# Designs tried in a protein design chat: VH-VL binders against Glutamine--fructose-6-phosphate aminotransferase [isomerizing] (glmS). Part 13

Target 1, 141 residues: Glutamine--fructose-6-phosphate aminotransferase [isomerizing] (glmS), of Sulfurisphaera tokodaii (f9vpa4r286to426)
Amino acid sequence: VIEEIKNAERVIVIGAGTSYHAGLYFSIELNRLGINSLPVIASEYYNVRSKKGDLVFAISQSGETIDVLQGIRMMRNSGAKIISLTNVIESAIARESDYKIYMRAGPEIGVAATKTFTTQLASILFILSVLKKENLKKMEK

## First folded at step 21 (VH-VL)

Design k2 (from g5 with heavy chain S107V)
Fold by OpenDDE, last read:
Parts: C-alpha cells; sequence; structure tokens
Structure k2 (fold): chain C 141 residues (1-141), chain A 122 residues (1-122), chain B 110 residues (1-110)
C-alpha cells in the first residue's frame, strides 16, 4: 500500500459525504508530502480522467457506496490501481480493490457517522505516519 | 422537509409522448448525494424502476425502456422530468417520482411523490 | 434485468412472525448489500421500511427486520399487527446505476 502511494503519478481520493471529508484531509496531507493528490466527491467522479499510473484511494464505510463503486470501476478500466478503506470485509468495493484496508469500527448506528469518521481518520493518520517516516529515511540517505 | 409532487397529463394517446414533471420542494435538487428517480406501477401490478438523473444531467435508465425514455432536470425550477416516447397501453401506470441517496447512507427511494396516473387510450 | 422473485402472498395471525423472501441473482442481491424493502398500503405510495439489507429508517417499527444469505434477502415482521397488512416489495441494486424490484408480496393478517 505504502509503495503504491509513493510510486503513484497521482493519488485520487474518492468518497461520499463523511468519507469524502476524510479523503479531503488525506489528499491535503499527501500533497504536503509532495505526493500529487486529487480529492473527489464520489458523485462527481465521471469527469475525472484517470490513467495508468494513477492510484485510486476509495473510502467507504459500508463498502457499498454506489458512486464510489462505479467510480473505481471506471478508473480501474483506465488502468488505475485501487486501494480501498472500508469497514466491511469482502464488501463490493473491497472485492474490486487491488489492496484492501479495513477499519476496525463496529457497525455505524448514528446518522452523524461520528464513529466512521474518526476511524477513517485514524486509518489515514496511520498511513500518513508511515509515509512521513519513509520520507525522513530518504532525507537521511 | 423535502417533498416531491408529480404533474402532467393523465391521458395520452397511443404512439404519442408521455411527459411528466416532478417538482421538488423543501430542498434543493442540486445535491452531491441524491439522485432523482422515476418509478411506475401499472394498476394492480408491481413496481418498475424507470431511471434516474443526477442534478448535473447524468442519467441511467432501465434497459427495457432505455430506447424510449429521457429524463431531464431543470435546476432553476427545482424540477426533473420524464419523457416516454411511443407509448402503448402497457405504459398505463401510476408514475412516481422519488429520491435516492447514493452516498454511504444508501437510502434507496426514501422519499416518494404521491404518484400520478397516466392512462394510454385513444 | 430480471425481476426479483417474491412469494405472491403470505399470511399470519396477529402476534406471529412472518418472513418474506426475495430471491435475485449473483449480479444483484448476491453481489451487493443494497437490498431495500417497501411497504405499500392500498391507494398509497410505497414507504421505505428497510435499506441496505437490515437497516431501518427512523420512524419504522423495530418489528421489521431484514437479512440476506446468498442471493436471497428476507424481510421478517414480528408481532404481526392488523396494520401490517399491505403489499411488500423488495429492491436491489443491479449494477451500472440500475435497480430491480421484486414482484411484490401481499401480506394478509388473519
Amino acid sequence: as target 1 above (141 residues)
Amino acid sequence: QLQLQESGPGLVKPSETLTLTCTVSGGSISSYTYYWVWIRQPPGKGLEWIGHIYYRGRTNYNPSLKSRVTVSVDTSKNQFSLKLNSVAATDTALYYCARTDYGDSGVAFDIWGQGTLVTVSS
Amino acid sequence: QSALTQPASVSGSPGQSITISCTGTSSDVGSYNLVSWYQQHPGKAPELMIYKVSNRPSGVSDRFSGSKSGNTASLTISGLQAEDEADYYCSSYAGSYTWVFGGGTKLTVL
């Protein structure tokens, strides 16, 4: 996962609602690390022209978000690799991903999706921490 | 509270075009989350999904109706419309407009209009 | 698109539990956890009762529950009441931004 993110020409972070906001944060932090990243509202994916070399980071709590699912299908067909972050094992989105990351959150019951958002951020922060460490190692060499 | 209301002629002649409009009130049709849907129900029969539209104009249709169906949206009027060409008696139905959440909430057809009956007859 | 298969009718006595099945294919019910159930009383529009297989919208009685196994989704109504007498429809995402409905089930409360 980390190597894919590092080597991607562009990281497209796609999500809907709360997941989009988590993705927006992720995208911002990736750009701060010098990794070209584009946040995408899931319903607005259609005009994003992906290509081989792109990496799609798909965020969906249920793993069944329709706009995200259709988005990654289109982008995959263009040659992009897919990493997913979901809360449900073997969900539709997870099954169609090259790399699967599962958040360890119980079922989301609240409408505000607070548990989902915090868990997504935790996962994203972990990934970012690893990326930052890798950058530091590179600087020391 | 969001409400949907269907409107249009209740009678259409065979081979003509059926046109219906759904007026959205209590909220904007322009949304990153929701799609706007048409569903019909022939008298005494089940439900059939016709198609939907995203507020920017992207549409998807039931494959069985695709060649005859056009859904459009008018954001300025907060409306979306259905056109069904070359109607026949089998197109007689109660036509509903509805809303679908394609976000992670995944609430499909959570809000419905009251429906409008369209009869195809000479 | 193939319609989902539901029993034409089911019946139960007040207080009993009944189950309505909805059978699709590996391309719809079997592929997605996006099955919804709708209740329709005579002369009224359908009302969403269950979404994403087992979730209830606010305001829907906890007597209604949903599940799925393989290509078959199920709606269970516990503590059957006279007001539950209605038509019930299942629906599922079928890919490529399309949906399919079941044929509907008439529930009679004896």
Scores: ipSAE 0.909, ipTM 0.957, lowest interface PAE 0.5, mean pLDDT 95
Fold by ESMFold2, fold request of step 22:
Structure k2 (fold): chain C 141 residues (1-141), chain A 122 residues (1-122), chain B 110 residues (1-110)
Amino acid sequence: as target 1 above (141 residues)
Amino acid sequence: QLQLQESGPGLVKPSETLTLTCTVSGGSISSYTYYWVWIRQPPGKGLEWIGHIYYRGRTNYNPSLKSRVTVSVDTSKNQFSLKLNSVAATDTALYYCARTDYGDSGVAFDIWGQGTLVTVSS
Amino acid sequence: QSALTQPASVSGSPGQSITISCTGTSSDVGSYNLVSWYQQHPGKAPELMIYKVSNRPSGVSDRFSGSKSGNTASLTISGLQAEDEADYYCSSYAGSYTWVFGGGTKLTVL
């Protein structure tokens, strides 16, 4: 999926709550690497017009976040490709995605979902590290 | 703690418009994840989802009622409202307002008002 | 009438476990892990007992549990108590911001 991110005209990152914050970080770092990116609060997806060439990076631990699901449905109908980052195989969001990245998040037994956010961030940091290595290699000629 | 309270007339004549208001207290109606919901329950019968509104005005409705229903929001009053046009006796029901989360938590209809009975009779 | 099928009534004795079924279609219960259960005592508003198939909100007894297989969701109440006597409704997300409810199940504690 690294090549899809590198070749996208724009990477739209959508999430709700803590997933939005992870996505915001991802989007900022993508822009720093020269990859055009737009972070989207899931409930505000209707204000975003997508098109062919856009790649949507959808973040949802359960894969059932309704505002995320409805957002990717709209954007896919407009021609965008979908990558999902989720923890549930064959969830609604994963099933409707063109590419799927699965987080490994341990059982969540507390009120705070800090383990879920940490796993989302770890996945994002790994993707960024690969992209940064590609960027460094390009600069070295 | 957040609470919901329905208000409006208890009696409406056939063919007229039913208007109900839900007042949100103990919290803000402006939310990126909560949507504000109307549900009804005819006497002795089950629950029927009517529709909902996002605080910036986006709505979705039960297809069977869509032609007659309008839901609106007034964030300055912390209220949202239901209009049901051309009512008939079959619209007699307890009307509830409720809250649902379409974000990360996914908690569906976790807070309900006490309900208000609306009777449609000539 | 109701979009989701529940038995009209279920009964059990104190201390027993009972299960209430909620059968939908591949377009609702079968497509989403977004099934909820509500308890309604006479003259009261419904109260959320289970959401997202198996999650309990804060304050709901761990005697209540939920599960799903295929197009059927289930609510199980263990250690049945007199105050569990009520009507129980399931709901499911059905896509496009649409929700459907079951017809309700009257639970009688014998």
Scores: ipSAE 0.679, ipTM 0.860, lowest interface PAE 1.5, mean pLDDT 89
Fold by OpenDDE, last read:
Structure k2 (fold): chain C 141 residues (1-141), chain A 122 residues (1-122), chain B 110 residues (1-110)
Amino acid sequence: as target 1 above (141 residues)
Amino acid sequence: QLQLQESGPGLVKPSETLTLTCTVSGGSISSYTYYWVWIRQPPGKGLEWIGHIYYRGRTNYNPSLKSRVTVSVDTSKNQFSLKLNSVAATDTALYYCARTDYGDSGVAFDIWGQGTLVTVSS
Amino acid sequence: QSALTQPASVSGSPGQSITISCTGTSSDVGSYNLVSWYQQHPGKAPELMIYKVSNRPSGVSDRFSGSKSGNTASLTISGLQAEDEADYYCSSYAGSYTWVFGGGTKLTVL
């Protein structure tokens, strides 16, 4: 996962609602690390011009978000690789991903999706921490 | 509170075009979350999904009706419409407009209009 | 698209539990956890009772529950009440931004 993110020409972070906001944060932090990233509202995926070399980071708590699923299908058809962050194993989105990351959180029941957002951020922060460490090692060499 | 209301002629002649409009009140049709849906129900029969539209105009239709169906949206009027061409008696139905959430909540057809009966007759 | 398969009718006595099945294919019910259930009383619009297989909207009684196994989804109504008498429809995402409905089940409370 880390190597894919590092080597991607562009990281497209796609999500809906709360997941989009988590993805927006992720995208911002990736750009700060010098990794070209584009946050995408899931329902607005259609006009994204994806291509081979792009990496799609799909965020969906249920793994069944329709706009995210259709988005990654379109982008995959253009040659993009897919990494998913979901809370449900073997969900539709997870099954169609090259790499699967699971949040290992219980089901989300709250309307405000606070549990979802927190667990997504935790996962994203972990990934970012690893990326930062890798960058530091590269600079020392 | 968001409400949907169908409107249009209750009678259409065979081979003509059925046109219905759904007026959305209590909220904006322009949303990153929701799609706007048409569903019909022939008298005494089950529900049939017709199609939906995103507020920017992206549409998807039931394959069985695709060749005859056009859904459009007018954000300025907070409305979306259904056109069904070359109608026949089998198109006689109660037509509903509805809302669908394609976000992570996945709340499908959570708000419905009251429906409007369209009868196809000469 | 072919309709999902539901029993034409189901009946139960007050206080009992009944189950309505909804059978699809590997391309709809079997592929997605996006089955929804709707209750329709005579002369009324359908009302969403269950979404995403097992979730209840606010205001829906906890007597209604949903599950799925393979290509078959199920709606269970516990503690059956007279007001539950209605038509019930299942629906599923079928891919490519399309949906399918079941044929409907008439529930009679004896």
Scores: ipSAE 0.909, ipTM 0.957, lowest interface PAE 0.5, mean pLDDT 95
Fold by ESMFold2, fold request of step 22:
Parts: sequence; C-alpha cells; structure tokens
Structure k2 (fold): chain C 141 residues (1-141), chain A 122 residues (1-122), chain B 110 residues (1-110)
Amino acid sequence: as target 1 above (141 residues)
Amino acid sequence: QLQLQESGPGLVKPSETLTLTCTVSGGSISSYTYYWVWIRQPPGKGLEWIGHIYYRGRTNYNPSLKSRVTVSVDTSKNQFSLKLNSVAATDTALYYCARTDYGDSGVAFDIWGQGTLVTVSS
Amino acid sequence: QSALTQPASVSGSPGQSITISCTGTSSDVGSYNLVSWYQQHPGKAPELMIYKVSNRPSGVSDRFSGSKSGNTASLTISGLQAEDEADYYCSSYAGSYTWVFGGGTKLTVL
C-alpha cells in the first residue's frame, strides 16, 4: 500500500459525509509530504476525470457506501487503481478494490459514527507515520 | 424535523402527462448525501421505485419507466418534481416522495410523504 | 412485477416469533449489504424498520431484527403483537443507482 501511494501520479481520496472529512485530512497531509492528492466528496465523483496512474483511496467503514462504490467503479474503468479503507471483509467496495486496508475498532462506546471516524483517523495516521519514516530515510542520504 | 409532501392532480386523462411536486420542509433539499425519490404503489399492489434526483440534477430511473419519466429539482423552492408522459390506466397508483441516504449512514427511504392518489381515466 | 420474492402472507399468534423471507439474485441481495424492510399499515405510508440488512433506526423495537444469507434476506419479529399486523416490504440496492422492492407480505396476527 505504501509503495502504491508513493508511486501514484495523484492520490484521489473519496468519501461521503464524515469519511470525506477524514479523507480531506489525509489529502492535506499527503500534499504536505509532497504527494499530489485531491479530496473528493463522493456524491460529486462524476466531476473528476481519472486515468491510469491515479490511485483512488476510498474510505467506507461498511464498504457499502453507494456514492463511494459508484465513484470507484467509474474511476477503475478509467484505469485508476483502488485502495479501500473498510471494516467489512468482502463488502462491495472491498471486493472491487485492488488493495484493501481493514480497520479494527474496539468495542463500541458512544455513538457509532463518532467511533468510526476515530478509527478512520487512526488508520490514516498510521499510514502517514510510515510515509514520514520513508521520507526520513531519504533525508539521511 | 424534515417532512415531505406530495401535491398534484388526482385525475389525469390517458396519453397526457402526469406532473407531481414534492415539497421538502424542515430541512434543505441541498445535500451531499441525500437523494430525493419517487415511489408508487398501484391499488392493492406493492411498491415500485420510479427514480431519484441528486440536488444538483443527476438522476437515475427504473428501467421499466425510463423512457417516460423525468425528475427535476428546484432548490430555490425546496422542491422536486416527477413528470410521467403518456399515462395509461396502469399508471393509476398512490405516488410517494421519499428520501434516501447514499452516504455513510446508508439509511434507505427513511422519510416518506403521505402519498397522493393519481387516477388515470377518460 | 417484483424483482424480490416474498411470501404472499404469513401468520402467527401473539408472543410467537415470525420470519419473512426476501429472495433476490446474486446481482442485488447477493451483491450488496443494502437490504431494507418497511412496515405499512392500511392507509399509511411505509415506515422503515431495518436498513443495511440488520440495522434498526432509532425508535424501532428490538423485537425486529434482520439477517441475510446468500441471495435471501430475512426479517424476524419476536414477541408478536397485534400492532405488528401490516404489510411488509423488502428492498435491495441493485447497482447503478437502482433499487428493487419485494412484492410484499401480509402479516396476520391471529
């Protein structure tokens, strides 16, 4: 997954509602690391032209978010590769992704949507931490 | 507290166009996750999904009705509308507007209008 | 014409558990965890009882539960009450932003 993000011409991060905001944060941090990234509101996916070389990072806890699913279908048909961040093995989004990252949330405490967002952010922070370590190795050169 | 209310004629002549309007109150029709839906129920029969609209104009329709259906939205009035062309007796039904979420929550058809009966007769 | 198959009717006595089936295809019920159930009392609009296969919206009794196996979804009502007598419809996402409904099941409480 890390190598795919580093080698992508552009990382398109797609999510709906709360997942969009997690994706926006991820996209901002990717740009700070020098990785070209575009955050996309899932319902507006039809305004984005994708191509071979693009990597789509799809955020959906259930893996059944309809606007995300339809967005990745369009973008995959245009040649993009798909990474999904979900918590349901064999969900529609996961099955249609080239690479899969599964979130593991602890016991549900409080509102489900809030817990899901925290887990999404934790997964994103872990990915970012690995990317930052890779950058540190380059600086040691 | 969002509510949906259908309005339009109760009688339509065969071969004419049926036009219905749904008014959204207690919330905005402009949403990045909610889509606005038409569903009908012929007398004594089940539910049939007609189609939906995203507030910026994107639509999808039931393939069996697609050639005759147009759904539109007017965000300034907080309304969306159904046009069904070339109606026949088989289009007699109770017509509902509804809301569905295509975002993370995935709540399908959670709010319905009360329905409006449309009879097609000569 | 229904894309999803439900039994035409089902009955049970107060206090019993009852199950209503909803059978689709591998391209709808079998492909998506996006099955919903609606209760419709005479003269009233449908009300959402279950969404995303097994989730209950706020205010729906925990006597209502949903499940899915293969191409068949199920609604189970435990502790059957007189007020549960109604028509029940399932729906499923069918891809390409389309939805299909079942033909409906009349639940009679004896």
Scores: ipSAE 0.699, ipTM 0.872, lowest interface PAE 1.4, mean pLDDT 89
Fold by OpenDDE, look of step 21:
Structure k2 (fold): chain C 141 residues (1-141), chain A 122 residues (1-122), chain B 110 residues (1-110)
Amino acid sequence: as target 1 above (141 residues)
Amino acid sequence: QLQLQESGPGLVKPSETLTLTCTVSGGSISSYTYYWVWIRQPPGKGLEWIGHIYYRGRTNYNPSLKSRVTVSVDTSKNQFSLKLNSVAATDTALYYCARTDYGDSGVAFDIWGQGTLVTVSS
Amino acid sequence: QSALTQPASVSGSPGQSITISCTGTSSDVGSYNLVSWYQQHPGKAPELMIYKVSNRPSGVSDRFSGSKSGNTASLTISGLQAEDEADYYCSSYAGSYTWVFGGGTKLTVL
């Protein structure tokens, strides 16, 4: 996953609602690390022109978010690789991803997505921490 | 709270175009998570999904009706509409407008209008 | 898009538990965890009872539960009450931004 992010020409982070906000944060942090990233509101996925070399980072708690699913399908058809961050094993989005990251958060009951958002951020922060460490190693060499 | 209300003529002649409007109140039709849906139910029969529209104009239709259906949205009026061309008796139905959540909650049709009966008759 | 298959009718006595099945294909029910169930009383609009296979909207009785196995989703109503007498419809996402409904099941409370 880390190598894919590092080697991607562009990281497209896609999500809906709260997941989009998590993705927005992720995208901003990636750009701060010098990784070209574009956050995408899932319902607006059709405005993005993806291509080979792009990496799609899909965020969906349920793994069944329709706009995210259709977005990654379109982007995959253009040659993009797909990484998903979901809370449900073998969900539709997970099954259609090249790499699967699971939050392993308990099931979210209700519309409130606070638990989901915090777990998403935790996962994102972990990924970012690894990326930062690798950058530091390169600087030391 | 958000409410939906169907409006339009209750009687349409065969071969004419059925036009219905759904008025959204209590919230904006311009949402990044919701699609606006038309569903119909012939008298004494089951539900049939007609199609939906995203507020920016993207539409999807039931393949069986695609050639005759047009859904449109008017964000200025907070409305969306259904047009069904070349109607026949089989198009007689109670027509519902509804909302679909395509966000992470994945709620299908969570809000419905009361429905409006459209009868196709000469 | 073929309709999902539901039994035409089911019946039960007050206090009993009944189950309504909804069978689709690998392209709809089998592919997505996006099955929803609706209750419709005579002369009323359908009401969402279950979404995403097993989730219950606020205000819906916990007597209603949903599950899925393979291409078949199920709605279970426990502690059957007279007010539960209604038509029940399942629906599923069928891909490419399309939805399909079941044929409906008439529930009679004896």
Scores: ipSAE 0.867, ipTM 0.936, lowest interface PAE 0.6, mean pLDDT 95

Design k2 (from g5 with heavy chain S107V)
Fold by OpenDDE, fold request of step 22:
Structure k2 (fold): chain C 141 residues (1-141), chain A 122 residues (1-122), chain B 110 residues (1-110)
Amino acid sequence: as target 1 above (141 residues)
Amino acid sequence: QLQLQESGPGLVKPSETLTLTCTVSGGSISSYTYYWVWIRQPPGKGLEWIGHIYYRGRTNYNPSLKSRVTVSVDTSKNQFSLKLNSVAATDTALYYCARTDYGDSGVAFDIWGQGTLVTVSS
Amino acid sequence: QSALTQPASVSGSPGQSITISCTGTSSDVGSYNLVSWYQQHPGKAPELMIYKVSNRPSGVSDRFSGSKSGNTASLTISGLQAEDEADYYCSSYAGSYTWVFGGGTKLTVL
């Protein structure tokens, strides 16, 4: 996962609602690390022209978000690799991903999706911490 | 509270075009989350998904009706419409407009209109 | 795709539990956890009762529950009440932004 993110020409972070907001944060932080990243509202995925070399980071609590699913299918067809962050094992999105990350948040109960959001952020922060560590190593060489 | 209301002629002649409009109130049709749906139900029969539209104009249709169906949206009027060409008696049905959440909540057809009966007859 | 398969009718006595099945294919029910159930009383629009296989919208009684195994989804109504008498429809995402409905089940409360 980390190597894919580092080597990607562009990281497209796609999500809906709360997941989009988590993705937005992730995208911002990636850009701060010098990793070209584009946050995408799931329903607007048609406006993204993906290509080989792109990496799609798909965020979906249920793993069944239709716009995200259809988005990654389109982007995969263009040659992009897919990393998913989902809460449900073997969900539709997870099954169609090259790399699967699970939040392990348990069932989400509530409209606010606070539990899921915090878990998403935790996962994202972990990934970012590893990326930052790798960057530091590169600077020391 | 969001409400949907169907409107249009209750009677259409065979081979003509059925046109219905769904008026959305209590909220904007322009949404990154929701799609706007048409569903029909022949008298005494089950439900059939017709198609939907995203507020920017993207549409998807039931393959069985695709050649005859056009769904459109007017954001200025907060409405979306259904056109069904070359109608026949089999198109007689109660037509519903509905909302679909394609976000992470994923509630399908969570809000419905009351439906409007369209009869195809000479 | 073809319609989902439901029993034409089911019946139960007040207080009993009944189950309505909804059988699809590996391309719809079997592929997605996006099965929804709708209740329709005579002369009324359908009402969403279950979404994503087992989730209840706000305001829906906890007597309604949903599950799925393989290509078959199920709606269970516990503590059957007279008001539950209605038609019930399942629906599933079928890919490519398409949906399919079941044929409907008439529930009679004896």
Scores: ipSAE 0.909, ipTM 0.957, lowest interface PAE 0.5, mean pLDDT 95
Fold by ESMFold2, last read:
Structure k2 (fold): chain C 141 residues (1-141), chain A 122 residues (1-122), chain B 110 residues (1-110)
Amino acid sequence: as target 1 above (141 residues)
Amino acid sequence: QLQLQESGPGLVKPSETLTLTCTVSGGSISSYTYYWVWIRQPPGKGLEWIGHIYYRGRTNYNPSLKSRVTVSVDTSKNQFSLKLNSVAATDTALYYCARTDYGDSGVAFDIWGQGTLVTVSS
Amino acid sequence: QSALTQPASVSGSPGQSITISCTGTSSDVGSYNLVSWYQQHPGKAPELMIYKVSNRPSGVSDRFSGSKSGNTASLTISGLQAEDEADYYCSSYAGSYTWVFGGGTKLTVL
């Protein structure tokens, strides 16, 4: 999935509530690495025009976040590819994604959103570390 | 301690338009994750989802009612409203407003109003 | 007719466990982990008992549990008490911001 992020014309990062904040951080760091990225509040997805060449990075621990699910359906219909970051195998969002990343946490409990945020952030930091390592290898050539 | 309260007429004549208002108190109707919902229950029968509204105006409706239903929101009054056109006796029901979360928590229809009975008769 | 099928009534004695079924389709119960259960006492608004198939809101007794398999969701009430006598409704997300409800089940405590 790293290669898809590196080659995307734009990485749209969509999440609701605390997942949006994890996505905002991811988008900021992607832009610092020279990867065009747009963070999207899930309930506002209809304000975003997507197209072929866009990659949507969808954050939902349960994989059933309705605003995220409906957002990725719209963007996929417009030609975008979907990567999901979820904690539930075969959730609705995961099943409708082209690529799937599963978090290393147990099933989501609604009240326990704090644990959800830290596992989302840890997954994002890992992805960023791999992307940064690739940039260092290019400089060493 | 968010509360929902329905208001409107208890009696509506056939073919007229039913208008109900839900007032949100103890919290703001403006939310990126909460959506505001209408559900009805005919006397002695089950629940029927009517539709919902996002505070910036986006709506979705039950397909069986979609041609007759309009839901609107007035954020300055912290209220949302239901209009049901061309009512008939089959529209007689208790009408509830409710809240649902389409974000991370996913808690569906967790807060309900007390309900208001609307009777359709000549 | 309701989109989700529930038995019209169920009865049990105090202390027993009972299960209420909610059968939908592959396009609702079968596609989403977004099934909820509501308890409604006479003259009262419904109260959320279970959401996202198996989660209990705070304040709901652990005697209430939920599950699903395929297109059928289930509500189980353990240690049945007189106060559990009520109508019970299931709901499911059905895609495209559409929700459907079951027809309701009258639980009688004998």
Scores: ipSAE 0.695, ipTM 0.868, lowest interface PAE 1.4, mean pLDDT 89

